# Ledger of designs, part 2: miniprotein binders against Mucin-6 (MUC6)

Target 1, 185 residues: Mucin-6 (MUC6), of Homo sapiens (Human) (q6w4x9r395to579)
Amino acid sequence: GHCSLEGGSFVTTFDARPYRFHGTCTYILLQSPQLPEDGALMAVYDKSGVSHSETSLVAVVYLSRQDKIVISQDEVVTNNGEAKWLPYKTRNITVFRQTSTHLQMATSFGLELVVQLRPIFQAYVTVGPQFRGQTRGLCGNFNGDTTDDFTTSMGIAEGTASLFVDSWRAGNCPAALERETDPCS

## First folded at step 4 (miniprotein)

Design xb5 (from xb0 with L27I I70Y)
Fold by OpenDDE base, second read of step 5:
Structure xb5 (fold): chain B 185 residues (1-185), chain A 83 residues (1-83)
Amino acid sequence: as target 1 above (185 residues)
Amino acid sequence: DPLEEAKKLIEEALREAKEGNPEYAIILVIFAITEAALNNLPEVIKEALEVAAEIARRTGREDLLERIRYALEFAIEILEEQG
């Protein structure tokens, strides 16, 4: 399954459902029992301009009981808040530079993350087949059905992206807005 | 099968473009390129590029090719590391 976060406001789920939203919060992208140590992948969005529609992805966070890895445009931060030189290796996770503008997080448990740092901060999430039907978050449920991808954290199917996205907030933030804008804006 | 997965993405990209969703189509192409690179399938990358070019031409969205450029840079480096 492939999930993408592009253009600051565009998301494509594992089931290949595209949608758009504008929010300035941290959201759960991927939660699954297949992730060890209660692991979760999160996305941090912030304002990139003056209007409410000017939002962008600013960081990706992997968090578990064992590890905390924050990938931002300029640095990789670990558990102790220190920026690390790449490659960074833990028991099951390796973060390394692929190109001058791309980082990759490889894992031993079927999760891969590619992050484009510049000129636009974008993220691409890949999960193995073992994750089918066992994922939750903004990336959807990976069950081959696009119609139920907007399932909230409480297990309720929503008809709009905004309510769906809001349900996966990891903090107390303003409500997300659903806009039909250019995904590259 | 990585080969089948990458080809499936390319086929889906073409369908999406025909349905009027070139932005999403390009995303699928990017995934195909990445998948192909990670599995040392350079011929699939070539096919993906051809599809991207076709999408851009037919939809008038040449701006989307810039996104492909970044994917290609990544792919090249991955392939070099595997060699």
Scores: ipSAE 0.015, ipTM 0.260, lowest interface PAE 8.0, mean pLDDT 87
Fold by ESMFold2-Fast, scan of step 4:
Structure xb5 (fold): chain B 185 residues (1-185), chain A 83 residues (1-83)
Amino acid sequence: as target 1 above (185 residues)
Amino acid sequence: DPLEEAKKLIEEALREAKEGNPEYAIILVIFAITEAALNNLPEVIKEALEVAAEIARRTGREDLLERIRYALEFAIEILEEQG
């Protein structure tokens, strides 16, 4: 299955359902029991340009009990907070420059991520057949049926992308009561 | 030791292919080719290509050889610049 994050705010699920959203948080793209060590793939979105209504992908994160690999739009790759020079390898994950404009994260457990760095930051997720019907998150449930691709984290199929996307927030979101204003700057 | 690291990647590629992960095995071969080129080890590049061909043949996945084309072109460019 293939899932794509393109054009700043467009997503196409594993079952080929396209949608668009606006968000400024970290969101869960993919959770599955097929990912080792409670692994999850996440996307970080932030405001883009001058317009506060526009948002774009700024980083992709793979998080497990052992690794926190962050690939940022500024072409920095970190694991557990430490910058890594490419190519970089762990036991089950390899990150390398696939082309002059693309990085790839390949894994031994059936997940591949390709990140386009230029001209616009975009991500492409590929999963093996073992993931069929066993995925959850913004990339959908990979069950061959697009009508339930907007299944929230609570297991409810929604008719709109907004409620679906909000249910997959992983954290690091501004909240009305928690937003900081710094009068010293 | 770049030679030992590149050879370990080739050994891991063979193991992953045997375990049913030929796509990942080819990625490890690409990594080995890149490391070998950056460290001026053309014999390791030859070994990695032979391993990639064997993985493709044994798994029936000749399409995987297309994935190493860019890595090989990059390796040739790097070796030419160093030599």
Scores: ipSAE 0.000, ipTM 0.272, lowest interface PAE 13.0, mean pLDDT 72

Design xb6 (from xb0 with L27F T34A)
Fold by ESMFold2-Fast, scan of step 4:
Structure xb6 (fold): chain B 185 residues (1-185), chain A 83 residues (1-83)
Amino acid sequence: as target 1 above (185 residues)
Amino acid sequence: DPLEEAKKLIEEALREAKEGNPEYAIFLVIFAIAEAALNNLPEVIKEALEVAAEIARRTGREDLLERIRIALEFAIEILEEQG
């Protein structure tokens, strides 16, 4: 399964359902029992410098009991708060530079992340077949049915992206809005 | 099979464009380009670019081709790194 975060406000789920939102928070992209040590992939969004009414992806985070790997748009890679030179290897994760503008995080547990650093910060998430029907978060539930891709953290299928996205916030942040419902749009 | 998955995304893009969803169609093309690049399938990238141009032309949404340019830059860099 493939999930993408592109252009600051666009997400395509593992079941290929597209949506957009405006939010300035850390959001859970992917949680699964297939991720070791209570692992989760997360995305950080902040206000866009190009448009005051829009938000953009500024960092991707892989968090587990052992690691907090942050890949940010300023091209800094940290683990547990310490800057790392690439290639950076842990027991199960390797982060390396694929090209002058692209980083890859490869794992031993079926998760792969490719991050474009320039000219626009964006991310592509790939998961193996063992994740089918066992994912939750902004990337959807990967069950082959797009009608329930907006399943909230409480297990409720929503008809709109804004309620879905808000349920996956990590921390104390303002509620996200779909672009079409933004008062400034 | 990454080739079959990339081709499926291209087929879905053409269907979505015909149903009045050009932005979603272009997202699917971008995903196909990324899939093809990561799996070293440059011929699929060429096909995806042709489909993107067709979608933009038929829907009158040439503004969407700017998103394809970014995906293509990614694909070219990945393929060059693998080469």
Scores: ipSAE 0.000, ipTM 0.151, lowest interface PAE 12.6, mean pLDDT 72

Design xb7 (from xb0 with D63L I70E)
Fold by ESMFold2-Fast, scan of step 4:
Structure xb7 (fold): chain B 185 residues (1-185), chain A 83 residues (1-83)
Amino acid sequence: as target 1 above (185 residues)
Amino acid sequence: DPLEEAKKLIEEALREAKEGNPEYAILLVIFAITEAALNNLPEVIKEALEVAAEIARRTGRELLLERIREALEFAIEILEEQG
């Protein structure tokens, strides 16, 4: 299956359900028992430098018991806090430059990540058929039914993206106390 | 068994914190809270919060507790809806 993070804040789930959200946090993109050592793929969003009213993907993180691989918008790749020269290989994961503007993270367990670095930072997640019906997070549940793709971290199917996205927050995110005021206010 | 899986996540979180990985430890606590809420196990959520507090104390990073706030808020909402 294929999940994409494009255009700053647009997501298309594994079941091809598109949505958009506004957020400045780390979000769980993919959790699955098919990922080794309790692995999870996460997406980091922050305020856009182009528009103060928009948010954009700034990094993708693969976190497991053994690895914390961060691929950042500034073209830095780290694992467990240490910068790595590409190609970078661990036992089950290889990160390499696919083109002048794209990095790829290939794994032995059926997960592939392709990151576009410029002109806009974007990510594309591919998972093998063993992940069908076995995924949770922003990329949806991969069960062939789009009506329950907004299943929150608590197992409730929501009709709107905002509650769904908020349920998958992870990391140190300050409480959203204020929202953007109308320009005429 | 959801109870055993959630308890395993909590135990692994404490171990990871002791080995110098408090960020990953807190992520495991968040996973435990989420699984406990989905399976109507409020006692496990309480245990997870106690472990999160212990991790924050041992590492001197009280701000790590803020990382679980959203998961806890949604867990409370779901438990109330199930109750």
Scores: ipSAE 0.000, ipTM 0.098, lowest interface PAE 18.2, mean pLDDT 71

Design xb8 (from xb0 with D63Y I70L)
Fold by ESMFold2-Fast, scan of step 4:
Structure xb8 (fold): chain B 185 residues (1-185), chain A 83 residues (1-83)
Amino acid sequence: as target 1 above (185 residues)
Amino acid sequence: DPLEEAKKLIEEALREAKEGNPEYAILLVIFAITEAALNNLPEVIKEALEVAAEIARRTGREYLLERIRLALEFAIEILEEQG
């Protein structure tokens, strides 16, 4: 499965449902029992000047009991608060520069992250088939049905992205604002 | 085998575009171009560019081609240095 964070505030879930929002917080992208040491992938959004969005992706975080790897739009990679030179390798994770404009985080547990640094910061998440039906967060539940992709942290399927996004906040920050295209308008 | 890896990236790009992920598909094309340039495989770069054009045509998203411009510039520099 593939999930993308593009254009500052657009998300496409593992089941290919697109949506966008105006949140400025850290949000859980992906939680799964398939991630070791209670791992989670998170996205940090902040205010931006992009004409089609008030918010943009500024960092991606992988957090577990062992590691807190932060990849930020200013090309700084840290683990547990310490800056790391690339390539950076742990037991199960390697972060390296794939091209002049892209960083990659490869793992041994079926998760891969690619971030585009320029011209705008964007992220692409790939998970192996073992994650099917085993994911939670902004990237959806990966069950092949887009109608329940807005399942909140409480397990309720919502009709709006705003309530869905707000349920996956990982910090004490402002509520997200949904920016939907109304097909009836 | 760099040729097999680059061709696999191109095949994955076509699949991702078909599955509704043209933005990710173009990223895979960029990886194929980079791999091909580093391994002096200009025919693979040509194939990757044709695939990028096809993805943009089929999806109506011509702006995706702008993403490969920097990868092409990098590839040209590498190929010129190699001979």
Scores: ipSAE 0.000, ipTM 0.116, lowest interface PAE 15.3, mean pLDDT 70

Design xb9 (from xb0 with E35L L38Y)
Fold by ESMFold2-Fast, scan of step 4:
Structure xb9 (fold): chain B 185 residues (1-185), chain A 83 residues (1-83)
Amino acid sequence: as target 1 above (185 residues)
Amino acid sequence: DPLEEAKKLIEEALREAKEGNPEYAILLVIFAITLAAYNNLPEVIKEALEVAAEIARRTGREDLLERIRIALEFAIEILEEQG
């Protein structure tokens, strides 16, 4: 299965359902019992530099009990807060430059991530057949049915993207910080 | 030592291919090629290409060699920048 994050705020799920959203938070892109050490793939969105009303992908994060690998639009790769020289390898994960404009994160457990750095920051997620029907998050449930791709973190199928996306927030949300800077709040 | 690291990646790739993971095996070979390019080790790139061809042949996954071609093009760019 293939899931894509393109054009700043467009997502296409594993079942090929396209949608767009506005968000300035960290979101769970993929959770699955097939990911070792309670692993999860996450996407970080922030305001676009030239417009406060538009948002774009700024980083992709793989988090598990052992690793917190961050690949940012600034072409910096960190693990647990420490910058890493590429190519970089852990026990089950490798991160390397696939081309001059693309980074790849490959794993031994059926997850592959390709990040386009130029001309626009984009991400492409590939999962093996063992993930079918066993994924949750912004990339959908990978069950072959697009009608339930907006299944929230509470297990409710929504008809629109807004409530679906909000349910997958990982709690690192600068939207709250903006509200706190209001002088009359 | 990048030479020893690249050789270990090639060994791991052969093991993964035998375990039934040819896609991951080829990605490990690509890692070895990239590491060798950054450290000016063209003989290791040659060895990695031979191993990739063997993995593709033995697993029936010659489609994976297109990934190797892309990695080799990037490796040549790295080597040209250094020389």
Scores: ipSAE 0.005, ipTM 0.239, lowest interface PAE 11.5, mean pLDDT 75

Design xc0 (from sS6 with Y77K L80E)
Fold by OpenDDE base, second read of step 5:
Structure xc0 (fold): chain B 185 residues (1-185), chain A 112 residues (1-112)
Amino acid sequence: as target 1 above (185 residues)
Amino acid sequence: DIREEVKKLLEEARKLIEEAKKAGDEEAVRLLLEAVFTLIEALKTGDPEKISEALLKVSEALIRAAEKLGDPEAVEKLLEAQELLRKALEENNPELIKEAIKLIKEAAELLG
């Protein structure tokens, strides 16, 4: 399964459902029992301009009971809050420079993350077949059905991306917007 | 009965998740959501064993929350619930599951 976060506000789920939202929060991208130590992949969005529609991905965070890895445009930060030299390696996670503009987080448990640093901060999540039907978050449920990708954190299927996205907030943030808003609004 | 009680528990869990969000406690959110998901999936099967296992997960998540908040009463209730759930699994006794759910709900209410 492949999930992509592109263009600042676009998401394509594991089931290949595209949608767009504007939010400024940390969201759960991927949660699954297949991730060890209660792991989750999260996405941090922030304002990139003055309007509500000017939002962009600014960081990707892998968080578990054992590890915290923050990949941002400028640095990779781990548990101790220090920027790490690459490659960075833990028991089952390795973060390394893939190209001049791309970082990769490789794992031993079937999760791969590629982060494009420039010119636009974008992320690409790949999970193995063992994750089928066992994922949740903004990347969807990876069950081959696009119509139920907007399942909330409480297991309710939503028809709109806004409510779906909001359900996966990890913090106290404003509600996500589904459409572009007037910069003057 | 069990299903209904679990639904009530899920509602309490939802409240706690919202509180965790408001508090910016990402760990709590993550752990509670994992537990809730497991419980929801268990409910779909209706398998008492899976439900019990899921409830153990919920209890664990709530114990962590209770410890963080410094609520020993909640911790005690949850530990008792876990014991009941383990017995439920061993004895295949759905009544013990109901009792456990009650305790978990009470603990959740204390934490809310």
Scores: ipSAE 0.595, ipTM 0.825, lowest interface PAE 0.8, mean pLDDT 92
Fold by ESMFold2-Fast, scan of step 4:
Structure xc0 (fold): chain B 185 residues (1-185), chain A 112 residues (1-112)
Amino acid sequence: as target 1 above (185 residues)
Amino acid sequence: DIREEVKKLLEEARKLIEEAKKAGDEEAVRLLLEAVFTLIEALKTGDPEKISEALLKVSEALIRAAEKLGDPEAVEKLLEAQELLRKALEENNPELIKEAIKLIKEAAELLG
């Protein structure tokens, strides 16, 4: 399955449900029993440099019991707060430069992350078939049914993206809001 | 009723997740959300073995919080709960699961 974080604040779930939100927080993107050592993918959003009412992806984080791998829009890769030269390899994870504008995090457990650094910071998550029906977070539940893709962290199916996104916050941050066209004053 | 006791525990876990968010402890939020979801899914199966395994994950997340906060009473209750859950799995005894849930809930209340 495939989940994408594009255009600053667009998300397309594993079941191909698109949505947008405004939020400045670290959010749980993907959790699954298929991830080793209680691993999770997280996405960091912050206000865009042009408009304070818009938010964009600024970093992707893989957090487990052993590792906190951060890939930022500044092209810096850290693990547990220490900068790493690429290619960077652990037992089950390798981070390397796929092209001049893309980094890849490859894993031994069926998760692949490709990050576009330029011209716009974007992320693409690919999971193997063993993850089907076993994912949760902003990327949805990967069960083939888009009607429950907005299932919150407490197991409640919501009709709107904002309540869904808010439930997956990992920090003390403002509530997420549905994106509206800025009238530009 | 195991289901009713787990629902009470989930309310306490929800409060701890909100407090972890306020503290900016992303690792605690991740671990608690993982444990809570696992427990919710286990409840849907009605399988005591899966419920016990999920409760072990909850207790592990809470032990981390208890160690970070320096709460030895909470740690003691969680370690006792883990022992009861392991015995429940070995003996196929659902009453031990209920006793473990009570201890985990008490630990969560101490931490919240």
Scores: ipSAE 0.056, ipTM 0.522, lowest interface PAE 5.8, mean pLDDT 78

Design xc1 (from xc0 with E26L)
Fold by ESMFold2-Fast, scan of step 4:
Structure xc1 (fold): chain B 185 residues (1-185), chain A 112 residues (1-112)
Amino acid sequence: as target 1 above (185 residues)
Amino acid sequence: DIREEVKKLLEEARKLIEEAKKAGDLEAVRLLLEAVFTLIEALKTGDPEKISEALLKVSEALIRAAEKLGDPEAVEKLLEAQELLRKALEENNPELIKEAIKLIKEAAELLG
């Protein structure tokens, strides 16, 4: 299956359900029992520089009991807080420059991440068939049914994106008070 | 009814997840969400062994929270719950699962 984070604030789930949200936090993108050592993929969103009504992806994080790999829009890759030169390899994960504008994180457990650095920071998540029906987070549940793609962290299927997205918030977000779409409105 | 006791435990876990979010503890949020999902999926199967395994994951996440908060009473209750869950698996005794859930709930309440 394939999930994409594009155009700053657009998400297409593994079951091909598109949605958009406006949030400035760290969100759980993907959790699954198929990820080793309680691994999770997370997405960090912040405000666009010119328009406060738009939010943009600024970093992708893979967090497990062993690793905290951060790939940021400034092209820095860290693991457990230490900057790493590419290609960076662990036992199960390799991060490397696929093209002049794209980084790839390849894993031994059926997860692939491609990050577009320029002209806009975007992410593409690919998972193997073993993940079918066993995913949760912003990328949906990968069960072949789009009607329950907005399943919250408590297992409730929502009809709209806002409650779904808020349920997958993972960070303390002081900017949550700034939900004004346009300061001039 | 195990299902009703687990629902009450899920409410306590939800409160702890919100507290972890406010504290900016990404690791705690990740572990608690993983444990909650594992428990919800185990309930769908109706398999007592899978439910016991999921409850062990919940107890592990809560032990981390209890140690970080410096609550030895919560830690002791969770360790006792883990021992009951191991015994339940060895003896195929579902009644011990209910006893373990009560201890996990008490620990979660101490941490909230």
Scores: ipSAE 0.011, ipTM 0.419, lowest interface PAE 9.5, mean pLDDT 77
Fold by OpenDDE base, second read of step 5:
Structure xc1 (fold): chain B 185 residues (1-185), chain A 112 residues (1-112)
Amino acid sequence: as target 1 above (185 residues)
Amino acid sequence: DIREEVKKLLEEARKLIEEAKKAGDLEAVRLLLEAVFTLIEALKTGDPEKISEALLKVSEALIRAAEKLGDPEAVEKLLEAQELLRKALEENNPELIKEAIKLIKEAAELLG
């Protein structure tokens, strides 16, 4: 399964459903029992301009009972809040520079993350087949059905991206907006 | 009915999740969401064993919250609930599940 966060406000689920939202919060991208130590992948969005439609991905966070890894445009920060030199390796996670503009987080448990740092901060999540039907969050449920990807954190299927996205926020943030705007804004 | 009791519990959990969000407690949000998810999935099957296991997960998440908040009463209730759930699994006794749910709900209410 491949989930992508592109263009600042576009998401394509594991089931290949595309949608768009504008929010300035931390959201659950991926949660699954297949992630060890109650792990979750999160996305941090922030304002990139003055309007509500000017939002962009600014960081990706992997959080578990054992690890906290924050990948932002400028640095990789771990549990103690220190920026780490790459490659950074834990028990089952390795973060390294893939290319001059891309970082990769590789894991031993079937999760791969590629982060494009420039010119636009974008993220690409790949999960193994063992994750089928067992994922939740903004990346969807990976069950081959696009029609139920907007299932909220409380198990309710929503018809709009806004309510879906808001259900997966992890902080106290304003409601997400669903507007068709220039992805470059 | 276990299903009805679980639904009520889910509502309490929802409230706690919202509180955790307001507090910016990412760990609490993460753990509670996972617990809720497993419980919802268990409800779909109606399997008492899966429900019990899910409730154990819920109780664990709530214990962590209770410990963080310094509520020993809630912790005690949740520990008791866990014991009931383990017993329910061993004895295949749905009544014990109901009792456990009651305790978990009470604990959740204390934490809300």
Scores: ipSAE 0.604, ipTM 0.830, lowest interface PAE 0.8, mean pLDDT 92

Design xc10 (from xc0 with V29W)
Fold by ESMFold2-Fast, scan of step 4:
Parts: structure tokens; C-alpha cells; sequence
Structure xc10 (fold): chain B 185 residues (1-185), chain A 112 residues (1-112)
């Protein structure tokens, strides 16, 4: 199955349902029992454009009990907080530069990630047939039916993307609370 | 002879492109088509770096096919091939390119 994150804020699920959202947090893109060591693929979004009303993909994260691989729009790859020069290989994962504008993360467990760095940061996720009906997150449930692709983290099928996306937030993104201060004038 | 081995690999890639077209996997056949074009251009120059770049694209398309079919052995061979291509570029060792081609061919044979 294929899932894509394109044009800053557009997503196409594994069942080919397209949608757009606005968000400035880390979101769970893919969770599955087929991923080893409680693995999950995540997407980080932040504000983009002149008006701050637009958001775009800024990093993709693969997290498991052993690894935290981060690929950012700054063309930096880290694992567990340490910068890595490419090609970078672990037991089951290889990250390498496919072209001057593309990075690839290949795995032995049926997951592939291709990241376009320029001109716009974009991501393409491919999963093998063993993932059918066994995925959850922003990329949908991969069951061949688009009508329930907006299934929230609580198992509820939503008609709109906003509640679906919000349910898959993985990070705590609130800013520091404003303290009471004297007015300047 | 690297050129002769690459020609045989191009024949295998053309078969996979035709199969992917019939299966409706548009991304897979486009990637293989682009890789074939890059290999043909590299053969004209005889540049090992360009040949290695093209082989990395072929291996990427085959990894997608292997994962879709659920063949972990093919995936493992292709990942090893990519590592050998990296070492070939780093060490200026054309023998590693030949070993990578052998692994890519073995993976393609496993896939069909």
C-alpha cells in the first residue's frame, strides 16, 4: 500500500482517500502490530507560508524501543539524538541518499519511506501486503474501504478530517502559558 | 564484464516493467523505467558512479515489489546490494558493483 504526504498539508491514505489538514504538532502516521519493537512512523508539522494559516511537513520520525530516526527538512538525519552520515545502517533499517533531492529509509519488515527534500519537503510511505487491515494513524486502516479511513485513536469513524487528525497527535505542542503582566500602555 | 552483466539486468528490468504495468502498479513501473533510462545513459559514458546510481534506483523499485509480495529474502538481498554499491563508490572498487548486480539479479529471480 502507498500513503503520501505532499504539497505541505495533503495526505492520501493507503486506501487512496485524499484529505488536507492544518496542524502544528507530531502526528502518528502509521502504527501496526507488524512493526517490530512497538514501532511507529510519525510526521511533524509546523506553520509555513506568509500568513501562518498554512502548515507543512517538517520532519518524519520512525520510533521503536531501539531507535528514534528523525529525517528533517534541514537534511539532517539523527538516531536517538545523534547526527548520522549517510548511508546509515542498523540491523533492520538502512537510510541512504537516493538522489541529490531524495532520501530513502528501507527496512526488512515491509516498510519503506522516501523523503523528497527539495523543492518541497514531502514523504511517501510504502507497506507490504502483511499490513492489510492492520494499520492505524493518518495513513488510514488499509482495509480496502475508504468509508472508515477517518478512524480515530479511540476507534470511532469520523466524517471529517479535523477530528480524525487531532485524535492522532503524538506530541505535546502547547506553548508556555501567558503570565499576568502589567500593560505597556 | 560489468557492461555485459548490466545488459542482462536490463532484460530482467524490462520484464518486471511489463508485469508491473499489467498489475496496475504505476509507481513501480515508472521507477523501473526511469532506472532503465539512467542505466542506458551510464553505459554510454562507462562511468561507474552513474551505473551505481542507476542500480540504486533499480534496487529501490525491487524493494517495493518484494515488500508488496511479502518476500523478506529478496528485501535482504537488495539491502545488501545497496550497501555494496555504497562501498564501491567509497573504495573505488568495481568488483563490488559486480557483486551488487549479482544480488539484484537473485532478488529479481525470487520476485518473478
Amino acid sequence: as target 1 above (185 residues)
Amino acid sequence: DIREEVKKLLEEARKLIEEAKKAGDEEAWRLLLEAVFTLIEALKTGDPEKISEALLKVSEALIRAAEKLGDPEAVEKLLEAQELLRKALEENNPELIKEAIKLIKEAAELLG
Scores: ipSAE 0.000, ipTM 0.057, lowest interface PAE 26.8, mean pLDDT 69

Design xc11 (from xc0 with R14L)
Fold by ESMFold2-Fast, scan of step 4:
Structure xc11 (fold): chain B 185 residues (1-185), chain A 112 residues (1-112)
Amino acid sequence: as target 1 above (185 residues)
Amino acid sequence: DIREEVKKLLEEALKLIEEAKKAGDEEAVRLLLEAVFTLIEALKTGDPEKISEALLKVSEALIRAAEKLGDPEAVEKLLEAQELLRKALEENNPELIKEAIKLIKEAAELLG
């Protein structure tokens, strides 16, 4: 299955349901028993006023017991807080530059992530057939039925995207950056 | 709403996973991830007893993380929360679950 995060605020689920949202937080993109070491894929969104949408994807995170791999719009790749030069390889995960504008994270467990760096930061998630019916998060439940793709973290199928997206919030939603930054402090 | 308060708590728990990883405590990371996933599953049922049981696991993982980070105030709040959760299960009292969530959130905020 394929899930995409495009155009700053558009998501297409594994069951091909498109939706749009205006969130500024870290969200659980994909959780599954098929991910080793309690792994999860997450997406970080910040507010913007310059694109066709008011929010933009700024980073993708793969978190497990062993790794926290962050791929940011600044083209920086870190694992457990340490910057890594590409190609970066662990036992089960390899991050490398696929093209001048794309990075790829390949895994041994049926998950692949491709991020477009330019002209706009976007992400594409591919999962193998073993994930069918065993995913949860912003990318949907991958069960072949689009009507329940908005299943919240509480297991409730919603008719609208807003409650669905809010239910998968995974990090603190900070105040606007200009309020946190004081150049005189 | 208990479910909305639990969603806010999940944000703090995820931050603590990063602190446990920095501390090199793989067991704390395992327990925190297990507790977070158990809590998400419990929210699907909407059963106050299952939510209480999941919160007890969250509090156990947070106590271990707090001990590694050296925050005795956070540990104290989490132990009080565990007692409220056990009492909630015994008395079938959802208001005690809300009080426990408040304490767990306060402890998580101290840690991160």
Scores: ipSAE 0.000, ipTM 0.101, lowest interface PAE 23.3, mean pLDDT 68

